# Designs tried in a protein design chat: miniprotein binders against q56419. Part 180

Target 1, 326 residues: q56419
Amino acid sequence: MEGRTLEEVQEEVFKRHGVLVPKKELEDLAKALEEAGLLLTEKVEARLKEEEEKLKRERPMRLAGLSYPEGEREARAFLEAFRASYPGEGEEARVLLMPHLEPSRVPEVYGAALAALEKTPPPERIYLVGVAHRPLKEKAAALPVPFQTPFGPALPDLPALQALDALLPFELFNTPLAFREEHSLELPLFFLKGRFPEARVLPLLVARRSPELGEALKVVLRDFPGLLVLAVDLSHVGPRFGDTPLTRTLAEEARRRDLGFLERLAEGEPEAALAFLGANPTRIDGVEVVASLLPLLRERKGKVLAHRLDLEAPTLSAVGAGTLVL
Short names: E, the ipSAE of ESMFold2; O, the ipSAE of OpenDDE; V2, 0.75 times the mean of E and O plus 0.25 times the DockQ between their complexes.

## First folded at step 15 (miniprotein)

Design zc18 (at its last look DockQ between E and O 0.61; V2 from the best seeds 0.00; counts 0 for: pae E 1.9 > 1.5, SAP 70.502 > 70)
Fold by ESMFold2, look of step 15:
Structure zc18 (fold): chain B 326 residues (1-326), chain A 107 residues (1-107)
Amino acid sequence: as target 1 above (326 residues)
Amino acid sequence: TEEERRFEELFIEAWELLFLGYQSGNPEIMRQAIELFKEALEIAKRTGDPEREAAVLASLALAYYELGDWEEARKYAREALRIAEEKGIEYVIAYAKRLLLYLERLG
């Protein structure tokens, strides 16, 4: 016998080989509780199936009263406060990159997006491309239903969505439950619907890069012109994301990565933007979306309107957000 | 039973809020998850269910960790571990020990 227990060996391996990222800790506990019968019961499975069927008809607000006001008057005042947080003027956008981080954390970044929308002719439709935070059955997905907002329902552009689905080598309408809690669509949509109440929406998620999606969208956008929105965050650094506590050096690197990425996109060089990040050491959230949409971003020049690396003092962590017009 | 149904509802909803708060970066949502976990904890104590009690304590430890209240996270992780070791709840033992080691490395 070695004189060590299994627990002691596991404890030593943990100390030597890694501080697990907090997302993994959340996922590991959730999985263990599901296997123990505490999180995934027959009743929960039945409820989720029922909710999946309901999501084929509409997508209700999940974050009203939490991230933005539920009432329309308060929501309009909220929009105007965000616009006021950015003192500059925007520029017309055919492509807009904006965050999906909690809006109160980066008010001037959302304000810059609103400033760009003020200079943008009201589009017939908005291609809203977010980042899937739940697994998708395919590389990308859409949900062709009204998304509820305080400003009324954002109606889907069904002909454009059907055209997109027809061009893809996989079923586009593949994972309704992934949209149930997807803030990367809901938070930007609040701002977009508030400024363009008549625009229809193509609500799209990317889980993994899909060159097929970008090629199909290039075709669909020609026949169904509209505003393309990349709803993505930038660097994620600090203990909440598996790093050591935020230092000046780590923050400077995160800012450099964020701005270098955005600047190269603004030069119309999305491949160079991706290459600049390499292994993506600061975990910029938008890489899979940009990698999917290369045909729509090449040689399209523009301007970075705003950037913030937002500090989370209690967690010694930070998240980057930016506004880019092309 | 009615209490068993109430515990399940609270625990499931708290976990949904925990995930949403983590992903969106919204600490108020995390605090709401904690309130629901605390209600679920009282039910688990009242009904004498040590697995449910330990599971909620581990979930509270995770929630406080995600908020950056690492003192509270250690407190709940230690209590989860104590109950789990006493009752042989292996997945809680493994999780709580891992979280406590991680928290020790952070200082």
Scores: ipSAE 0.598, ipTM 0.874, lowest interface PAE 1.9, mean pLDDT 89
Fold by OpenDDE base, look of step 15:
Structure zc18 (fold): chain B 326 residues (1-326), chain A 107 residues (1-107)
Amino acid sequence: as target 1 above (326 residues)
Amino acid sequence: TEEERRFEELFIEAWELLFLGYQSGNPEIMRQAIELFKEALEIAKRTGDPEREAAVLASLALAYYELGDWEEARKYAREALRIAEEKGIEYVIAYAKRLLLYLERLG
């Protein structure tokens, strides 16, 4: 038995015992600090309550000036530059899978999404389904308020949201604070609003797979037709996510899983896509979203327009991003 | 006190930025968090609050780790551990030890 190097054993122990999932360590420290009264004070609670009340009226931009320009003119130039980064042509989308990663990391992937949107007739409404990176009270949630963008507010489709809520076994309008800084909605919405300024939006978050959501949306889409957008990232590998530094082998595995997932979705086989990932060892972000939307993805054939595994060199970590049209 | 209030504001805002930067993958946001933590650290040192100091040091260690500056992360984690062990701050001890073990594996 060729003796596992100490490094291999350490890697395995690290993987098996989940010692430092950076996310877990961040969460554990945050929790400990909260328990110590350093992150959650009466003042913070009061502030959060006030913010929650404000979220009943509108969702302000959080990433303006950080991830995208705040000014409309600059924002339009930003869109144009991203579109230019993708040399290909898009296809008409009924379903669009696009990333929510920091745009500057995967410009051509966002460019591919913009290319697809150019070939898509302006929808009346956009069902924007993101990933909840904060806990939700329910499996999924919606925020039925205007989302601010440099292009003006993205207005909610209240009738469609109400119809969806009526078909769900849980309260859809839950956990408004989870939307406050959720980039998985804000970043794709920038591009969507820039392209379709008149479209109403249904901002949805998924924390856990909800088959009920997919079934309900399938019904709602009959009466309230629109563009379905899955704002999801793909593999997360490297030290920032609990792996060793990125190697050729790890990168190849991440790409294999990303492309295998997207290709099966493009073939109209979302169950096969999920099955292909198994335990999801490369941590594809969009699994719970896809699992929730199976009824809407079945038998839809499409095309993968772009994929990138983006290396963050300082952390030797990488995140997968893709654009898929159905 | 005013300094305690300022510390709390800085520390909370820094953590909000740290989360946002971590989630979005924007390193500039995390750098902003680090600047706020550094300001908070100076207040904690001046006021002589070892728990707050250790907490900030641990937070800085994490922030630098997320940026891939493992040398600075180790430095701050060691300092956090030192203070925490001297003062019996168990949650910081536990965290700093884990982070240091991880950082040793990264090289």
Scores: ipSAE 0.706, ipTM 0.896, lowest interface PAE 0.8, mean pLDDT 91
ESMFold2 (binder alone), look of step 15: mean pLDDT 86; pTM 0.870

Design zc19 (at its last look DockQ between E and O 0.36; V2 from the best seeds 0.00; counts 0 for: pae E 6.8 > 1.5)
Fold by ESMFold2, look of step 15:
Structure zc19 (fold): chain B 326 residues (1-326), chain A 107 residues (1-107)
Amino acid sequence: as target 1 above (326 residues)
Amino acid sequence: TEEERRFEELFIEAWELLFLGYQSGNPEILRQAIELFKEALEIAKRTGDPEREAAVLASLALAYYELGDWEEARKYAREALRIAEEKGIEYVIWYAEELLEELERLG
């Protein structure tokens, strides 16, 4: 948006594309078309099995050269540019909430996360909790393998992962294929690994709220201290998400819900944050992670460092992203 | 055949890129998916496989819809529907009609 303000772009988009549309479940249609297209190939089952076997050894980069540079030197420069996008100082985090939205869309939000990491002593391990965008066999899952990054492999903390698995009423290592394309882990991990190259990682996904996960993590964190990262996005509004085209009113509501949610988390009141959202009409995708991790968020006060509701002009849609330290 | 194998490789990878581009919110990834779908479309046309051709056209329509290029999305959805109705490919008919209804409401 060179030479134009976000507000100016939004006004032009609304003038060009302002129509009322009903919610459309295009994600369900996309799954149906993908499944039908896969039935056109006799090798689908064999390919999925082969990919699953690869994921039992390591998780390769899927977004290198697309969302971040593949080469290490360029990746470090990229990291520095993002830090520079946030001119403020961070605060030490024992819990960090950061986005998983495409980094170039919210550079200062990722920059705020880097500012917080500057103030945070290097942890032995990072509990990286993302949002599953593919179905899981259980409410939550982990993948106990190295995740490749331009800064080298992010090694799993196998003892902590095994301890976590032992405390759950379901198999934690349950859906390897869900990790293959999961950007909610890969994008935040780029920033975390770049800043803490020696930290081990627990790569975790939540599909549906799991009180059992939060209780188990509370126990594991006592024996295996580390940085807890909630890699979540906030509001999703507009036609891409089944809404009407973005209006100033809808955008203002989405922003209010994002900030109200984050502020209540910052007060150490995660139940109040969830209650504030009600039926979650702006589709904040962080709610299932927060609902799972209540025991780890209660009474932990902190600060909202950054927030942006980022406009997608061509689709009349927007996604919110924020940075919170606790 | 060799061309059928190449079609399968392109179609699967294009769908994986479409998923990645949609979920990550990165339009350049969506454009890469479109490039692969277009290559797969040419193979489907050369091999004379109307179901594969219709499925790729419907996939292109979705990719352009997610990119916000709704004029291109309408073009590909209509072509997918034309072939699917002629050949009785019900899942493409259903999908193309749903997408065209959504695109009509977007204007």
Scores: ipSAE 0.089, ipTM 0.613, lowest interface PAE 6.8, mean pLDDT 85
Fold by OpenDDE base, look of step 15:
Structure zc19 (fold): chain B 326 residues (1-326), chain A 107 residues (1-107)
Amino acid sequence: as target 1 above (326 residues)
Amino acid sequence: TEEERRFEELFIEAWELLFLGYQSGNPEILRQAIELFKEALEIAKRTGDPEREAAVLASLALAYYELGDWEEARKYAREALRIAEEKGIEYVIWYAEELLEELERLG
């Protein structure tokens, strides 16, 4: 009887339930409560199983009424207000880097993304690559079902998803529960669906750098052209992320790293962008996504449209967000 | 019992909201989590389950900590610690002490 240590079972449960609690305080308590049988019960397991079965058909909205309006009319007004928050004009995008942070924190950054989309011809399909904030079974995953939005369902491009799966050395369609509450897909998708209602979507998550994903996507994009969207945040600094309270020095370092990263991407030098970050001491969120998509980012020149380091005053913490077109 | 079932539902949902609020950066989600935890706390008190009570108090402390209300976080962490020490709930003792130490570093 291979005695799985309590730690291994805990890691597995934590991995299964996709609670990447990046913060020690959250993780420690969650683990302790799970061990005590308070967070994982037979009832919870049954519910999760049911939810997993439902995710075979559709991905419902999780953040409607919380981060964006549920009703279509209100949702359109929401989009317009966000667009209005960015005073500039956009540029045509073949690749769009945009945030997935709570929209109300960085409205002008989302506004910049909308401005770029205004200058972009409607794509047949959108490759939406988010960050897995929950563990995945593989380095990357996709959910090949409709995603609900206030503007109607975002329909998957099944042929393109199948083509991608066929080129990967692992099963692409893994860990459906990781998608159920993943805001890194839901939030950008709101804006994308609102702008391009007829576009099909490939919802992709990256947990760890996968060079195979970038190479496979490069091939797939030849036969299935579309808009590539990187839904990533930038620096995470302050007490919520393990730092001391935000200081001028810490904020300047975060901005320097964010802008240095984005500018190198804008010059078509994604390897240089990654190298510039080194050990990534300010915890730029999008590094694994960029590292996975190097073949698609090389030699593409573009422009940084917006950047913000948003202070969360109660926690004295800040998160960086940016919009880049290529 | 029905109350135990309700407690479990509230407590699990509150933790789901806690994670979602933490990840998304939306403080309103954290406030919703707190409301559910408070309801769960009242149930735990009525049923006389000190482990559930201590667990909810620790969770509330964490939720307030993530919201940036360090005063309320300290209050609930201390209460969690008190009950846990009285009843010998070791994992809550450990966590509450750890959280209080962190809160002391912040202010």
Scores: ipSAE 0.659, ipTM 0.875, lowest interface PAE 0.9, mean pLDDT 91
ESMFold2 (binder alone), look of step 15: mean pLDDT 87; pTM 0.877

Design zc2 (at its last look DockQ between E and O 0.62; V2 from the best seeds 0.00; counts 0 for: pae E 1.6 > 1.5)
Fold by ESMFold2, look of step 15:
Structure zc2 (fold): chain B 326 residues (1-326), chain A 107 residues (1-107)
Amino acid sequence: as target 1 above (326 residues)
Amino acid sequence: TEEERRFEELFIEAWELLFLGYQSGNPEILRQAIELFKEALEIAKRTGDPEREAAVLASLALAYYELGDWEEARKYAREALRIAEEKGIEYVIEYARRLLERLERYG
């Protein structure tokens, strides 16, 4: 019997590595369980339809008691503890980049965002742009309803949302269920609502880069000025994300990629920031949002206030988070 | 039946927590998912449903892998594979084998 050819060995290596990507494994197993009738039943479909109708009226808290306190008093104390984790002073932001990673993992990064908000005049509205972790029917989506928080409901800016929808080549209000558990909006919103209780919100998700979204937002922001928030994480490296166990080399690459990306954004050069990442080998989470919002980021200079590549010792993995003001 | 309804509620909620814990990077949410999966596993064993049992075991293996407890991940993946091979549950066989191969390479 003859040994395997080089082509056969190469194919086996590709199959094993491609099959072992943990996000794909999570999604593939979930899909198989749905097809087997274990995760997608008639009863589940009926419940999801009911929840979709409820989401057309309001978006309830999902992470209260899990990532932040449910009660208002405890929530305010929680906010202040995060601010105290960042000993520096902020700077006024017209655009704020902040994380959506579990807050307890990067307290000073959220604290830096709070410091920036202290220096920022209370806006009439906040354009909160997160990353869709569930599929959207289009490249981007919004949900024009109150989002519940421990500080009361964050009310939607309906005129601004309607203006945005009118400028897009697709229905903006297209996937209510994608907002049901979307932490990339809920976690930053907790901090934003706590500091700007009277600001209305445009809760936006990006699934795939949408140049038309950025062009439309540039027009809407002219008529409806406010704070633009990019609620994004940075590098994702290690076995939890499909790499080998974290080494010092991989961690340094991730840190260099995170900081190089943020620094180029801070120079007002978002196209250069994207080009710097190339194929995005450390899986920086913010690229689709930045690519969508180029018209709003060009020529806007600012500062990186904080960065952490947070190490997950048990998983030998890491996630990067940063705070940038423009 | 009551037990079948309880299994479905537990399994679906556990998967929602698994997804949320993975996406948000919150290990305490992953631990809550694991507790619900373990309760669902006991129901699957009592009702003698090998597909449900293997599915929960594969889900537990993935949850422990996401948590970084790779010894527990191997344990549940091997048990899932044993049942799935015996009963011909192909999608569980596929995923348990892939998880075990990954765990051997990464440790």
Scores: ipSAE 0.637, ipTM 0.891, lowest interface PAE 1.6, mean pLDDT 89
Fold by OpenDDE base, look of step 15:
Structure zc2 (fold): chain B 326 residues (1-326), chain A 107 residues (1-107)
Amino acid sequence: as target 1 above (326 residues)
Amino acid sequence: TEEERRFEELFIEAWELLFLGYQSGNPEILRQAIELFKEALEIAKRTGDPEREAAVLASLALAYYELGDWEEARKYAREALRIAEEKGIEYVIEYARRLLERLERYG
């Protein structure tokens, strides 16, 4: 059996799972340290068990004071500043695609999302679908507890979550620890809760494409209508992601793929959007989420409100972000 | 010992921050991870545990690499490699060499 290079394995994992797996270097060292007993001790296991028990009651903020303000007053000013960074007007959204990247990197993209939310009637519930950057036991998961925000707790819609669980061939309420630090939910939720303080939330993570999830959600949405939010990033290019330093050619290719993906989604052709990416050489983050939600995205026309390929200068790497309404 | 306990706490927390900073794209989180690793390194040096010291040095090298500080990344990777070779810590030797090879491609 010809020993696949770890790069080939990572590429394969990425191709299969569309999730930014930590760089080989990070994973290899983490695994080695774990095997050496330096990252996983009895004490750590006990702590993780305690944290898992706490997650049965609530999900605390992890990024407050780091990515957004902890205090409500400061958080409101933060929202207003982000909204102000987008000069355009939004459109009413039934489906919102928005980023989960560090907000300070793409303020106008989050601003565009806020602009869309301003034109959206307050939903009873928000289906918030993020990307699992940690392994899940199943293809998808939910955490049916309040998520803390500077604006108060985002309360779960338990009836809708239960209805969804009942339609899935696997246990939806799995891998609670995967939610503990998952920024793909926490960062979008800050903006969503700030705009819709009374909306209940269904916090969902996708690790691998699940056609069953999309079909189940389609049924659930009939009885439990709400706003669908896809919290996904776009291209990841440069040394941080296994490429050479960002060049004009690489940046143009990333933009082409990002915009081509978003435009096809805006035309109500999610299968065409996925097909357009092929092997996904620029590592668009949201592929598995979109692949899971095909039944909800078909034939819905909309508009791309914003896009940015944000350069991280110290690493000569870039991440794509976009806002799309349907 | 209390120092060993403190080392473990710092090292694990630093790695949690390293993962979070890497995933979120927030460099401030990486800087916080680095500070915790530095504190852990001081403990490892005081306790005279070369494996823990080499592990922290390798972790620091990675954190600086993710932050885009190639000079500091090389510095810590070389130091990790030196200690690991002296003490026969194979997993750190392998990692540090690979990281240095990668750093040479950009430098």
Scores: ipSAE 0.578, ipTM 0.847, lowest interface PAE 1.0, mean pLDDT 90
ESMFold2 (binder alone), look of step 15: mean pLDDT 89; pTM 0.899

Design zc20 (at its last look DockQ between E and O 0.78; V2 from the best seeds 0.00; counts 0 for: pae E 1.7 > 1.5)
Fold by OpenDDE base, look of step 15:
Structure zc20 (fold): chain B 326 residues (1-326), chain A 107 residues (1-107)
Amino acid sequence: as target 1 above (326 residues)
Amino acid sequence: TEEERRFEELFIEAWELLYLGYQSGNPEILRQAIELFKEALEIAKRTGDPEREAAVLASLALAYYELGDWEEARKYAREALRIAEEKGIEYVIAYAERLLRYLERLG
């Protein structure tokens, strides 16, 4: 059955097994609190409206001082340290798959991305495709404003964004509030802007698979060439994601799925990569992004530079991260 | 009142941090959320609003769960459940019971 989102699969699996899905429980509680008038007040609505209006001009940093340094000097030292954490050399990228997980959890994976960027000629523009962790009005969205970084603002490529919008059957510029705290764009953008300060950016979010997005981007890339970046994580396993505590068996399965997915992408077989995951029992979050970008990934051969399944010890949970160059 | 206003501000900000911490995987953000919830809890206790108190306790239980502190999560979930049962706050009862059942399965 073709079109089930990771969330739908999770809901079905967990409903059957009576396992608490933390995301759903968080959402259910939030909804109940909103209905009770505790989270959604007139004041909050006014604030959100104001924030939405501000997002028409710029997207401020949300994770500065938390996930990365706010100051430029410290930010550069941060980049250097991450690069140093990866002992290998990179390769030139036309397509870069990299994580959006908290950088401190997978430093060498981000380091591998930086290594690839060192071998990549500065692009005119970067198509940065992240994962929507909040609902979007449409399957995908873009925010056509500057994104603030410690290295200065990442400026949007308005002509390319407009060209993309014109080719889509839905309004691309939707749900601006979904971008305000979206780490799947902010975290990779830190590294990208640090390496390519002059590159314009197309910040894109995918909530659900959109074949139309891939087809449209394929056309746009002809007239507006640039680096394509998929900011995606891999497996999510353990109690935080509805599983039992991490075991050797569960970790091996997560690694197998992560690497099998990445290796098939590296061979230029994105459909095979998706098929390999099946029902996606280890919850690779990048599935909807890859499914949307199939036309851009087909027949492109590349290399897996890094992979890590990072254990979060307090929760006995783990998240997979990888860096792939095509 | 000023206290009610302060409660609302703290509670909303804490939930924003809870979402951000959950999504990003940064435990420091969750710790910040917990501190704001604790301050909100003290206000709710002083004002004598059992619904707000139960809501914060349930939120704290979730935050501690996400942080991996299951002992504190159970503690706050039980306290949320107690107050909610006494006052007939059904949505908190339902949530706290589910969370406690889940936490019992983890250890």
Scores: ipSAE 0.567, ipTM 0.840, lowest interface PAE 1.0, mean pLDDT 90
Fold by ESMFold2, look of step 15:
Structure zc20 (fold): chain B 326 residues (1-326), chain A 107 residues (1-107)
Amino acid sequence: as target 1 above (326 residues)
Amino acid sequence: TEEERRFEELFIEAWELLYLGYQSGNPEILRQAIELFKEALEIAKRTGDPEREAAVLASLALAYYELGDWEEARKYAREALRIAEEKGIEYVIAYAERLLRYLERLG
């Protein structure tokens, strides 16, 4: 080099090219547009206030006609087609891990979840724990209202939700607007409500790990038994998530991370599963949910029924999804 | 005005769809966002509002980037940058330059 070290040249290349963090860039542009008066006006603020009031009564379908059919007959046929995409048999689940990724991308993974539900006695209630994609005021939240589905409303289990709220060091019912577009609840709920139409639901979101949530849920589940569902996706790799284009090596690493995580959970070793991921270099989004629910996952053995790392050819990226029964 | 109300409605809904399509991994939702952005772009051009025009072009560049159509993303980012530099719209300049640098890295 012309009097420069390799490190100095690498730093110059980095400064010139920068680092893309696609979620951050999306949020930064949105914020700049809000500050310019193009996305946040008096009219928009009034609309959001109105929507927040409506969410105190019910949560409407957001993805009907986009991710699943709006009509009940078509929705039942859709559900059956997903079950058919998984040729195996399920096992009874007391805890089910399933994805929240667009269903058409991983049909056999959702099919495996349906296979597990076939072996599962109908629960009185479902503890549905998703990943908050919008900020919460606290580490976790719930919305104690009916969630609309093509199969009718999924009714909240108000006594169980109130018992949970009473055990937490923060108000559980804290961020209604975060539920407005939250697909990590809506997409799994479609499948769960279709199979268990009589079950009530505890719709829960985790933004940041909360050991208090897991301890409280362990107590609530003793008095209000039901099915615990972790609605989480696995690895996120490639340019859509801030990486280089997907290579065979990156894909193999993502699969290894996904399967190693799931297998350790299946062995009843959730702390080992988290430790295996380290800094979470493939961005598995289930980490905060698992970290919150450790008391419910320890020493509970089970099986990985399905996994797919789904390739996004146009973006040279991939997302992992899996089905685990405990 | 009626056209400014319509622009606002389209632009905000397009952004909501952009966010939802990105988070759920559903490219059809991203395509719907793009169609709404294109309608908003036509209004911004008709009303002669360069900040609105540059803003929607930057948003289209982002939407196409998320969809994986990186040639379209470059096209809209360059047009956003051209208008923003001409009219002094600093936040669009900053964003479009960053996106174009990242797209160059991708090749």
Scores: ipSAE 0.655, ipTM 0.875, lowest interface PAE 1.7, mean pLDDT 90
ESMFold2 (binder alone), look of step 15: mean pLDDT 87; pTM 0.877

